# Ledger of designs, part 205: miniprotein binders against a7ua95r516to809

Target 1, 294 residues: a7ua95r516to809
Amino acid sequence: ASLSLLSISDLVPDLQFIFFWMSNAIEILYFIQQKSPAYMQTIELMDDKAGSKESLLSATISANEEAMTILEEVIMYTFQQCVYYITKTLYVVLPGLLDCNPFGTEPSSEQCRRAAGVCVCAVCVMPEAVRRVVSVFQTTSDLLQQYQVHSEIQSQMFAYLFFFTNVSLFNQLIDKGPARGWFQRSRVLQIQASVKILLDWAKGAGHNHLAQKFFAKFCSTVTILASPPQQLSQMSWKALCAEHPSLKPVQLHRILTQYQLMAELGPLPIWQPSSEDEAYIYRTVDLLESFENH

## First folded at step 12 (miniprotein)

Design je47
Fold by ESMFold2-Fast, scan of step 12:
Structure je47 (fold): chain B 294 residues (1-294), chain A 86 residues (1-86)
Amino acid sequence: as target 1 above (294 residues)
Amino acid sequence: SDEAERMALDARRMIEEAQRLAEQGNHEEAIRLLLEAVEIAAFSGDPYLLVKVAITAIVLALQTGDEDVIRRAEEVLRRAKELMRS
């Protein structure tokens, strides 16, 4: 079977294996950090009757350094393998989020209660495309909890997953958006609603701070594109730069150009870049985001 | 004690031999030595020998495709962790 056809559920056994060994490596690392000072103190308090105290201390320092180095390499390797499998799955399902219509599949909580009789949630059903993305995040969270991975590593993993999702969605929208009609106002509002479901999941999972930080670029893009013409026409280039600091001049200029082309109500003012930014609005090398810049 | 020093030397040699066997692809013999080394390392009183056994087992498990070797590596790791807590 082809790896390109695997869902997140198909990868669970492989991820369980990797998380198991990663979790154990982290546990051994923390044991060293906890035990090392006490053991070194024991050596320091020994009577050096045989002249071996200095040699034992030196050997212990070397053993500590070697163990820390290998454990850090193992943790990094296993972390990168988990990230690789998870992001490969995300990459496959993320474009679906840009094409889905959440307004057609999200009944009110009252409608959900009438239909199901057991649903007490504010939202009973999410679109399948959004569910696939949320399932990847939820499975990752479940595995981190199952193997009791420390909160610092959990935060690092979701920081990267959110970073990856943000870059992937932003690049897909900018690169393929014109050809797929994704810059049309109605489509942008659908994308905004779908992204809100992801951000709400992140908040519920305790990762609101990370989501706000790492989704900033895509959220800024969608917010600008979803803005009513009356509201957006009142904002200067300087005001937009101040409100959306995550966007590079070329990115902001491209977004505003697309907005002008898709404007449905009246003439819009021309957004003129500041003199300081004018040189950078045509730097096409800065248009798309890199997955390597972190 | 003299006995603890001898145990430390024995454990270190066994771990080094297990690492060499693993590098050569002899994962089955490597894990057999690690299972023996973990008990001897415990008697040495040197916590870094237990750590070295645990690390070697983790690395071997990640490198091997053999389910029996992986299972025995889990056993070595479980035992090393028990002894580290005692």
Scores: ipSAE 0.725, ipTM 0.928, lowest interface PAE 0.7, mean pLDDT 83
Fold by OpenDDE base, second read of step 13:
Structure je47 (fold): chain B 294 residues (1-294), chain A 86 residues (1-86)
Amino acid sequence: as target 1 above (294 residues)
Amino acid sequence: SDEAERMALDARRMIEEAQRLAEQGNHEEAIRLLLEAVEIAAFSGDPYLLVKVAITAIVLALQTGDEDVIRRAEEVLRRAKELMRS
């Protein structure tokens, strides 16, 4: 199937397989961690028959370490596979979020069309493009819960997915935004509303802190772009840096430059980078976010 | 007991052979040995043998493309977990 047609629903069987084995590997790891100290203690309490106790203890420790290592590798492998499949689906649906008009009368989702009545549930009221993104996250959440995956692994999964989403949306906005008109105030307000729906979902799902942390860069960008010219033109470079610490100087400079062009503002001396930041605003390598190092 | 010790040794040997067979790509024979080994391990009283069986089943399931082997690996895992909780 072409990547363009890949839905999260198509990957559910594969994800179920991976989550099943991941969950079981985690369970066995915890079993070892909980039982090993007691078992080692029982060996330590055995009668020392001619040095056999020390050798048995050493062999048991080694076997435990090996078992834990293998399980950790399995958990890491299965985690990476889950992330790989889920991020592929996100890659397909995330561009739609930037083009979405949440204020428009978009037709109700096909799922809600099957209900004989106007469903006013939060999902039915969502724009289709937002709903597709939320569906990926919701399906992931449901699967993690279904297989009772440990809460720490769930948190790590969502942290990465939010990170990926932020990087993807931010890079697309910075790179393609000017050409696609996403820096226009009306379009920015649409994007802001769409992202708010996603953040509201994350809050409802118990991931508010992670969402706020990992979406900070994209949210800061959208907040600046959504600001009225009268308000933003009164803010100094230093004030903007302080208010939006998630943005690198080169990123903030790019956003302000594009804002100035879009709003047809003349040169604003108040937005002039500080002497300290002047060297950094030309570091184009730092303009886009990397998917690496997470 | 001498019998439990013998069974533990047998189970260990079977698990090691299953691992070797799995590494060689003989997943069918590997899973057959694990199905036998899990029951023998139950009588040994050594919880680490059950852990080794479970780990071997997990690894085998992730390495194989054979649905029947996967199903039997799930059975081995289920049985091992049942015995771990006993």
Scores: ipSAE 0.704, ipTM 0.912, lowest interface PAE 0.6, mean pLDDT 90

Design je48
Fold by ESMFold2-Fast, scan of step 12:
Structure je48 (fold): chain B 294 residues (1-294), chain A 86 residues (1-86)
Amino acid sequence: as target 1 above (294 residues)
Amino acid sequence: SDEAERMALDARRMIEEAQRLAEQGNHEEAIRLLLEAVEIAAMSGDPYLLVKVAITAIVLALQTGDEDVIRRAEEVLRRAKELMRS
């Protein structure tokens, strides 16, 4: 099956195929977990010779271990395939979230609701770029629901999707943000509003805890950049570290440096790390996040 | 029973042969054997043989590009699940 399609809607038939076989593998796994103890007890209670009984028990234990191993491999393989194609789609649509304006009333992104025959246009609308991201999450949720995938596996799926989204957005903002003007306060407020739409979706879908955990780094970054200069200039390095524990020292230092440049603030001694942190904050290898969850 | 023991041996041989055929790319013959194996596995009274048939069908469906083989793999899986519930 070819899964090199561009949009999430184009992937639905291929994803349905993979989710179908994954859900069946999970069902077989649960069948074994429930029925194996009863079957083994039946063997234990046999009135047969000890040699025949022992042989059957050994064969059954071996068969159980083999079945469990293969099913776990199938489930992991299909899970990874779904994650791969969903995140490939997310990777294409996520950068648009950093460039959209939910406060603007652009014709293409503006939504109007008619109530009692009167057209009412929202002040803050869901931009098309945000809608594309939400669509990926909603389609994933719908497919997991359609195939009755256990809640623990659903949680694992969204944990990774939120992790991937956070890393992708954080890396884009830190690496490309200065050149694209994304650190300008007005742009940061637009990004913050767009991210809130994603977080509100996650809360409505029952994934608030996962969203808070896995979006912490990007949310901390946006929160700092959106802070008024007067408020932020009163905070020490230690206070900022305490408020944003998800950020590594090198990441926090980079964000604060960009904030100073864009807000046209002079150097602030209070945003300098202690001498014991100096070596660590300058490790460039730790600036960008890894997509590998080790 | 002695008959059940023979059915278990026959089912195991058929599943192993189906796996060998699938590894060689002969997916059509592999699924034909699995469809026969599912009934014999049921007669063995060993639920792990039905599980092995189901697993083999799932793996075959995931590795094949042939829509007919996939449909027959779904049939094998459906039948195995029916027999597991009985």
Scores: ipSAE 0.689, ipTM 0.917, lowest interface PAE 1.0, mean pLDDT 83

Design je49
Fold by ESMFold2-Fast, scan of step 12:
Structure je49 (fold): chain B 294 residues (1-294), chain A 86 residues (1-86)
Amino acid sequence: as target 1 above (294 residues)
Amino acid sequence: SDEAERMALDARRMIEEAQRLAEQGNHEEAIRLLLEAVEIAARNGDPYLLVKVAITAIVLALQTGDEDVIRRAEEVLRRAKELMRS
């Protein structure tokens, strides 16, 4: 199977291989952490034959340190490989999330179902574009559970996947949004509904705190753009900055400018930046988010 | 005992030779040496030799593209892990 595949399902065999060996490395690392104290105690209780005990202790410490170093390198390598392939797949499917309608009356790929004798077609509809994104997260969760990967590694992986998703969606919206019409109120409401499906999935999967933390920028953006004109025009720049601390001044200014244009609020600027923030509004280098940290 | 210490040293040399052979592409002989080292570690009750065998098997599996070699490395790892749990 090719690592350039577009579907997460096509990558499952390769990901299973990587997760399997990562899980094994974690298990061996845990074994060392659990058994080292007992083994060191055994050495301390040995009869000392003119330096045999000290030599064995020194050799054991060195062997333990070498093993820990190699295992940490293996875990890091396999973790980075999984992240690389999963995020590569996410990058392909994420733009579809910004250009789908979750308020459709009929399912894109599924026919009407009966549940408890009632047709549930309207209630259970998930747009295909949203389903593709959710399937990447669900497949990742399933693989982590299948190979019993430690919960802290699972949290670290979803932290990065949510970080990546947030950056990708934010950059796509800011860069391509004007040309695509994504700043129109009706389109923003569709985007908001689609993102809510992702956030609801994360909550169900036990990652609500991570999702709230790492989606903050994109959620702030969508919240501002979805605000009614009468409400948003009454808010000061200072109030908006206080409610949306994840947004940089240049980002907030760009969002508000697009909102003003789409809502037809006239040509005069409504939201006046503070004197402190005005200098940063023209720093275009800070407009888009970086995938690089730190 | 002196005999156990000599066997442990022999097992370490076998693992080092297995690593060298794996790097040279001689995966079959590398696997054979790792399986022999596992049995020595088991007889000596040496948990760190078992760890070294397990690590070597993991690295070998990740470095190779050969499904047969991967399967056999998994077998070595499974044996080492069983002995670790004992």
Scores: ipSAE 0.631, ipTM 0.893, lowest interface PAE 1.1, mean pLDDT 83

Design je5
Fold by ESMFold2-Fast, scan of step 12:
Structure je5 (fold): chain B 294 residues (1-294), chain A 86 residues (1-86)
Amino acid sequence: as target 1 above (294 residues)
Amino acid sequence: SDEAERMALDIRRMIEEAQRLAEQGNHEEAIRLLLEAVEIAARSGDPYLLVKVAITAIVLALQTGDEDVIRRAEEVLRRAKELMRS
């Protein structure tokens, strides 16, 4: 395995190919769904010459089921291919979002540095790492629009991409956060600001409902970590679980333990969980796994 | 009618032959048959035959690496869609 850097723009021709065939398969599927009842009715109203009507109807039902099955398989295959390539690109760029500073100029960003003289606040403030993530979402949106993919499929695509982003960011924060210093309050506030940029993009793109739903776990995590000790210490374990239903109790326990350490509260616990929720083991998450049982 | 039923059987066999050729890696001959099949499917009056030709062309395009085969699959699909609408 070698180190491979891949931009979403490098995948555009391959994605255009896949989206083209996916869009056409969807169009044929909708044609069948719209025309099938009328065609079946035509057969039913047909005069039965030598008892062939029942055979024709049976054959037509079988042809419909066969066509629907193959089209659904093609749509799912092409959808999964697009998701695979897009999420593979996201996975490479997402760690940078946790390690950037949206409150200042990114010194390593050449685009931001060159634009600094003209004082374009979006270019000066938005880190290159956040722009790379936004670029993946924008390119996906552009391709869905270019091929006029039905809004329901567009919603399913962004639901999955937001789900993947949420799980990836959460896992990276929990797994690598202690070594990277990401649980420090200043770092958490930077992460919160960077995530706000992604959520604002989603709202502008018409996906606010999906973003609220699928970013809930990571947003809850960041909200807790950014909370003042006074606010958090006044809440019971039951109240914290109720306010953050997207977090499993063992996940909430890990987050609160890390918060206590970083806030330098010493031996005084902020909260006390039930014995049933005491665990420090999180399951591994990758492109084929999730925190939910599904 | 008997004629329409025979035409439907002939076109199904043609599509099956195209699928067999595609499975054997003969994508060029498979797409040639599909280009013939789309016009015959239209004459049958059975919309599911046009749909089957279109589906087969999509599957072939996704399986092949041949740009000429892909271009001709797009032609089959465009023609099938025209005939399905009319």
Scores: ipSAE 0.685, ipTM 0.899, lowest interface PAE 0.8, mean pLDDT 79

Design je50
Fold by ESMFold2-Fast, scan of step 12:
Structure je50 (fold): chain B 294 residues (1-294), chain A 86 residues (1-86)
Amino acid sequence: as target 1 above (294 residues)
Amino acid sequence: SDEAERMALDARRMIEEAQRLAEQGNHEEAIRLLLEAVEIAARDGDPYLLVKVAITAIVLALQTGDEDVIRRAEEVLRRAKELMRS
């Protein structure tokens, strides 16, 4: 079946198909790992009266290698298909997270209803844009649980989804942030609160360590931009690099430059690299993050 | 035994023929052979024949756009798993 990208809900039947076959391939792989030693020992204990023992052992080794290779390819293929469609959906909903306001959000008209002539509003504290992102993560988690996918594969899936989210948000903020006003303090605080909701979801889902690891770059960026001017002006370039090791020097320099421009309190100290640090920044031309692991 | 060896050879040939048919795009005939092969593979006692049937069914299901072939592939896999857990 062809997948639709209108929403994560539209993808559920197609994702169920892919997760079903992936789960079965994993189960067969574990069966081979469990049965192979015992079966090969059975062959080794056979009487070699017809001279067939060596042929059977050789054939068994070849069968094991072939099965492992094909199963690993199937698991990788299905994993990549799931990741591709989930991240494609995620990419569409992520930019909204940078523009939403989690503070003082009024409930949508869809959430308001009347009971006995009195308006009863079931206020959701989570902005709709954040809810869309959480929905993608929650649906993924539900499908992995439904098909009893091994916990290591679940961890790999969320490691990649968090990695993708971090890169997407960081690149959007750096590339489009100045033009959209996202570097303004009030907007940064809104972004920080929205990201906290995602991190809290990840913690509740048992993925806190993965979220802390893979959101480090975006979290460092937001932390710097949310810092008060007086507090930030006390830090040296070297101190800032040490506090934020996930940021490349060119990225940190760009963030501080934008912070300086958006600060409406007058001139702040210039955060300047030394001559050696300048050479390093010039070697690091790539400002935006790659979606490829290098 | 000689009979078990003959059954294993029959199952192996059926799986190879199913794979060949699948490569030719004849998914319906391929799955029909796999449904027959799964029972014969189980009787041999070689877990790798049964695994090979299961793998072939999974690959076929992922390659085909035919809902009937997918349904039959699920049947092959369900039966193979039952026999693997026995």
Scores: ipSAE 0.682, ipTM 0.884, lowest interface PAE 0.9, mean pLDDT 81

Design je51
Fold by ESMFold2-Fast, scan of step 12:
Structure je51 (fold): chain B 294 residues (1-294), chain A 86 residues (1-86)
Amino acid sequence: as target 1 above (294 residues)
Amino acid sequence: SDEAERMALDARRMIEEAQRLAEQGNHEEAIRLLLEAVEIAARKGDPYLLVKVAITAIVLALQTGDEDVIRRAEEVLRRAKELMRS
């Protein structure tokens, strides 16, 4: 039996449990928010007794604050547990996205023609690695819908999942890419096609704005690396910085250096950092992104 | 009036005792008290007692590994929510 990969399907019962209790905590929180004003008005309308009305109002405020504090802690705890399990699954499946081929290997023309009734177009193939990532996002979306989790919490969940995915993919590509051949043009185009599948899924799920925001760094990286030399050589350093503001100067410099090397553009550097950016690049040792949101 | 006030005090004490028992790891006795407390809160019609019972049940369910305790916590929560909806 395979123990090498924990699938999102294996976590569904645990996630259902956590989402169930999170949804209930949110519902109780809404009940308090809705009932508190009405109840305080009821106290205000009751017969006045020396100290009695103020005592009851004070006790009600204290009870509401205590309840809301505990519910907020429960919601935060359950949210963090869901994020933990979902991102742990993503961490395992995401590297495969950088190493898969969504275009497939073309069979010989003769073999394809002889088996025409069973041949599948290579451009229609979703690699298993991409399918696993999409499955994590889809399962999360299904569970949030099943338990009717508030839309703002759904947005926060996908904001963090997209943030995590972006950081994971960016760090893998920058750190391991040269050794794995991932900066080769053919590989970059495969990566770009795989990322497009994820972005198309996000758009279909109603999260296009979040995806555009949180995937910006990785999307900028693959866009630059996939650019034809004719197009990219026409861009100044300043223009590239303006077009890709999500990239730090040290990150942009590393990407362009790898691009020049892989494209075999010769020994003369085409893209020169500004004096200010060059000073920053020299001072900066932190190339990779942090998994912390702050 | 006096009986209603006594019932509210009893329910509050039962919830506090359930919280203490849960912290000590005695989840079975904690949920037994919560099941009793939710019916008293229901009879009293006190929304804040219902909220306190519901919150305690949610916390207990998340802390316990006992499927029977979880099932009974769901029952407490279902009952509390039913009364909140009224």
Scores: ipSAE 0.598, ipTM 0.869, lowest interface PAE 1.3, mean pLDDT 81

Design je52
Fold by ESMFold2-Fast, scan of step 12:
Structure je52 (fold): chain B 294 residues (1-294), chain A 86 residues (1-86)
Amino acid sequence: as target 1 above (294 residues)
Amino acid sequence: SDEAERMALDARRMIEEAQRLAEQGNHEEAIRLLLEAVEIAARHGDPYLLVKVAITAIVLALQTGDEDVIRRAEEVLRRAKELMRS
């Protein structure tokens, strides 16, 4: 039994069990996919003196179809179980990433000067909240490597974990951000630095392409919110839509409205939606992202 | 060929009986029967019999809460995989 608030490491025995059987099911699936055509061709080339060739071929096709169906069900079930346990742990630790301060250690003047006047990486420490999230990804990577899970399935796993992380962070920021002060510029810069640590981990782990694809919405959001007022005020609604295509009109409008409020810009709207997008900026049903991809 | 046909039929029947026993919750008897079926399937040379044994062992391991049955399912799977590769 796992206790509440325990780290991903506490789930390792359960995950090892599931990954073991999943990896074996995948191996058998690929074995029959590779061997089946050659075996069926061998049967087809046999002398059919006894008239049994057609029966054997038919039986082989049926056996192959049955095996493929069961293996696909087993793989889907075990994959879903792994995803469930990993994402349940992620869901608990992800909000901490929005509250932590990677600049918590006071920067030294010498460190900043050595880094061309502004120290970016040396000033950024990995907060415990970020370490917990990285630990989930690293443990998952280690388990996939330990059980030699095919790279295709590894990519599918991290695609979903990055998708889940992006949706969770985006929804938390949009839904709870105003009450938690997360739209304040200083907090947004802290969030941006924390997210960069996750993206750097993904790049180091060989998942840069997946991270760029699946974190696009949250990255666009923090990029906009971290922009200097003078710079952002120079951009039209149309230009912002073009630069941030992952954001829906209602999402972009909400982000810009919060930015205008937090930066204490004038009460009149600075960024006017195009007439084509105006109908969509009030579709509240499209504000938060779904964990269901269909 | 006559003997090979009889061996294939015996292996198939044993796998089917193991699946039936597993469905009834008799996991211990199911895994015992699968261990016997692996040897017969191997002698027949039909790779799909070994695949069926392996699949049945995986499903049984995922369904059972019995650590001994899981260990023995791992043994069946290891043996089936080795025989499938030659």
Scores: ipSAE 0.688, ipTM 0.904, lowest interface PAE 0.7, mean pLDDT 83

Design je53
Fold by ESMFold2-Fast, scan of step 12:
Structure je53 (fold): chain B 294 residues (1-294), chain A 86 residues (1-86)
Amino acid sequence: as target 1 above (294 residues)
Amino acid sequence: SDEAERMALDARRMIEEAQRLAEQGNHEEAIRLLLEAVEIAARSNDPYLLVKVAITAIVLALQTGDEDVIRRAEEVLRRAKELMRS
């Protein structure tokens, strides 16, 4: 509970410093990309004085390669630093999203106005746990905008943050869900509503495509768990695999097994995996997702 | 011109010395040289010298813990960017 009180606002000065230097490195990289071709053409078109043209062109290519390499390393380093700080904060606040009730929880107007220095009531009245997650994304968006970071880098940042959020939520739900009662239908509907608020924020922020792509696994999981028993029982294993391609067979089997237990549908698995897919069901090492983005 | 070639040589030497000083942990002397190097680089016929000054300032700011060095690195970067746009 105490760890859940960690605020993204505490990291703003460190993030401002890193975003400032990242933004400058990106700006210089962009300048080189725009001006270098024209400069190299100017060298090629000049009169060759005792073979100095080839040496100058070679030196220019080397200088360009060196500058690009160092700038890319600086951008990567600063990007990874921002990701580290932001994901460390997300890791603490994300489990709260699985335990909150958006149907009966309304933050006060005063709480909304004080949330990460911005009014979250402008987008929607939301539970405190959801507000904490949205605050991390909103603060990140505000900082990227403040330092005029190129839209491509902004997209890569949110792609990674959504990837991290998806993996974290999926792993928490699969690993701790049974003990926490999160597979209960009423709890799943609360989780679904909370995730909807988060996805609506992402859409409003211009990141709908990224959110749809990177939240696919967690959204598939919640969709299955929120489905009525009669609907799920009418679908074959092959049909469920086809409708939820983001889920590995072992993950889908675990979800369906837990759903069967919580819905009290009977002692035998309703869904019969094929011999090939069944081999993967017994590979527990593939159950949880990796935080390594390839 | 011969003058522009001389400025290019001088700027390269100053940038290399600043980088050497930074590697040795002498960040204050490194940034002092870089502030001088940016004006000399601007008078050269090699636009990559201003780029190298800017990059060196960014790297120095990220690796130093000295707020005065960071402030002066921002000055170098601002000046280099101004000159690169001209």
Scores: ipSAE 0.723, ipTM 0.929, lowest interface PAE 0.7, mean pLDDT 82
Fold by OpenDDE base, second read of step 13:
Structure je53 (fold): chain B 294 residues (1-294), chain A 86 residues (1-86)
Amino acid sequence: as target 1 above (294 residues)
Amino acid sequence: SDEAERMALDARRMIEEAQRLAEQGNHEEAIRLLLEAVEIAARSNDPYLLVKVAITAIVLALQTGDEDVIRRAEEVLRRAKELMRS
């Protein structure tokens, strides 16, 4: 199947398989961690018959370590497979988020059309492009809950998915934004509204802190671009750096340069980078975010 | 008891053989041995043998492309977990 047609629903059977084994591996891991100390104590309390106790203890420790190692490898492998499949679906749907007009009358999803009544649920009123993104996250959440995956693993999964989403959206906005008109104020406001819907979902799903942390760079970019020229032109480079610490100097400089071009502003000395940052604004290698740094 | 120790030894040998067979790609025979081993392990009253059975079943399920073997691995895992909680 072409990657372009891949939906999260098509991957549910594969994800279910992986989540099942991941959850069970985690459960067995915790069982070992909880029972091993008591079992070792039991061996330690046994009568020492001619060094047999020490050998048994050593063998038990070794077997436990081996078991733990294998389980950790299984958990890591299954986690990576989940991330791989889910990120593929995100890769397909995320570009639609930047082109979405949340203020337009987009036709209701086919599922909502089948409902005899106007469903006013949060999902039904959501723009289709946003709904597709949220559906990936919601399906992931539902599967994690269904298989009772440990909360720490759930947190790590969403942390990575939000990281991936932020990097993808940020890189697309910076790279393609000028050419696609995404830096136009009207388009920026649409993007801002779409991202807000996603963040509201994350908040409702209990992932507010993770969302705020990992979307910080994209949100900062959108916030700057959404700012009125009258307001933004009053902010110094230092003030903008301080307010948007998630942005590297080269990134902030690119955003401001493109904003200036879009808003037809003359040169603004107040946006001139500090002498300290001047060397960094030309580091084009740092302009786009890397997927490998997580 | 001497019987429990014998059962523990038997279960261990069966699990090790199942692991060897799985590594050789003989998943069908491996899972058959695990199905037997889990019951023997339960009688030995050694919880670590049950853990070893469960781990072997998990690894086998992830390595095999055979749906029947996967289903039987789930059965082994379920049974092992039931016995761990007893």
Scores: ipSAE 0.665, ipTM 0.897, lowest interface PAE 0.7, mean pLDDT 90

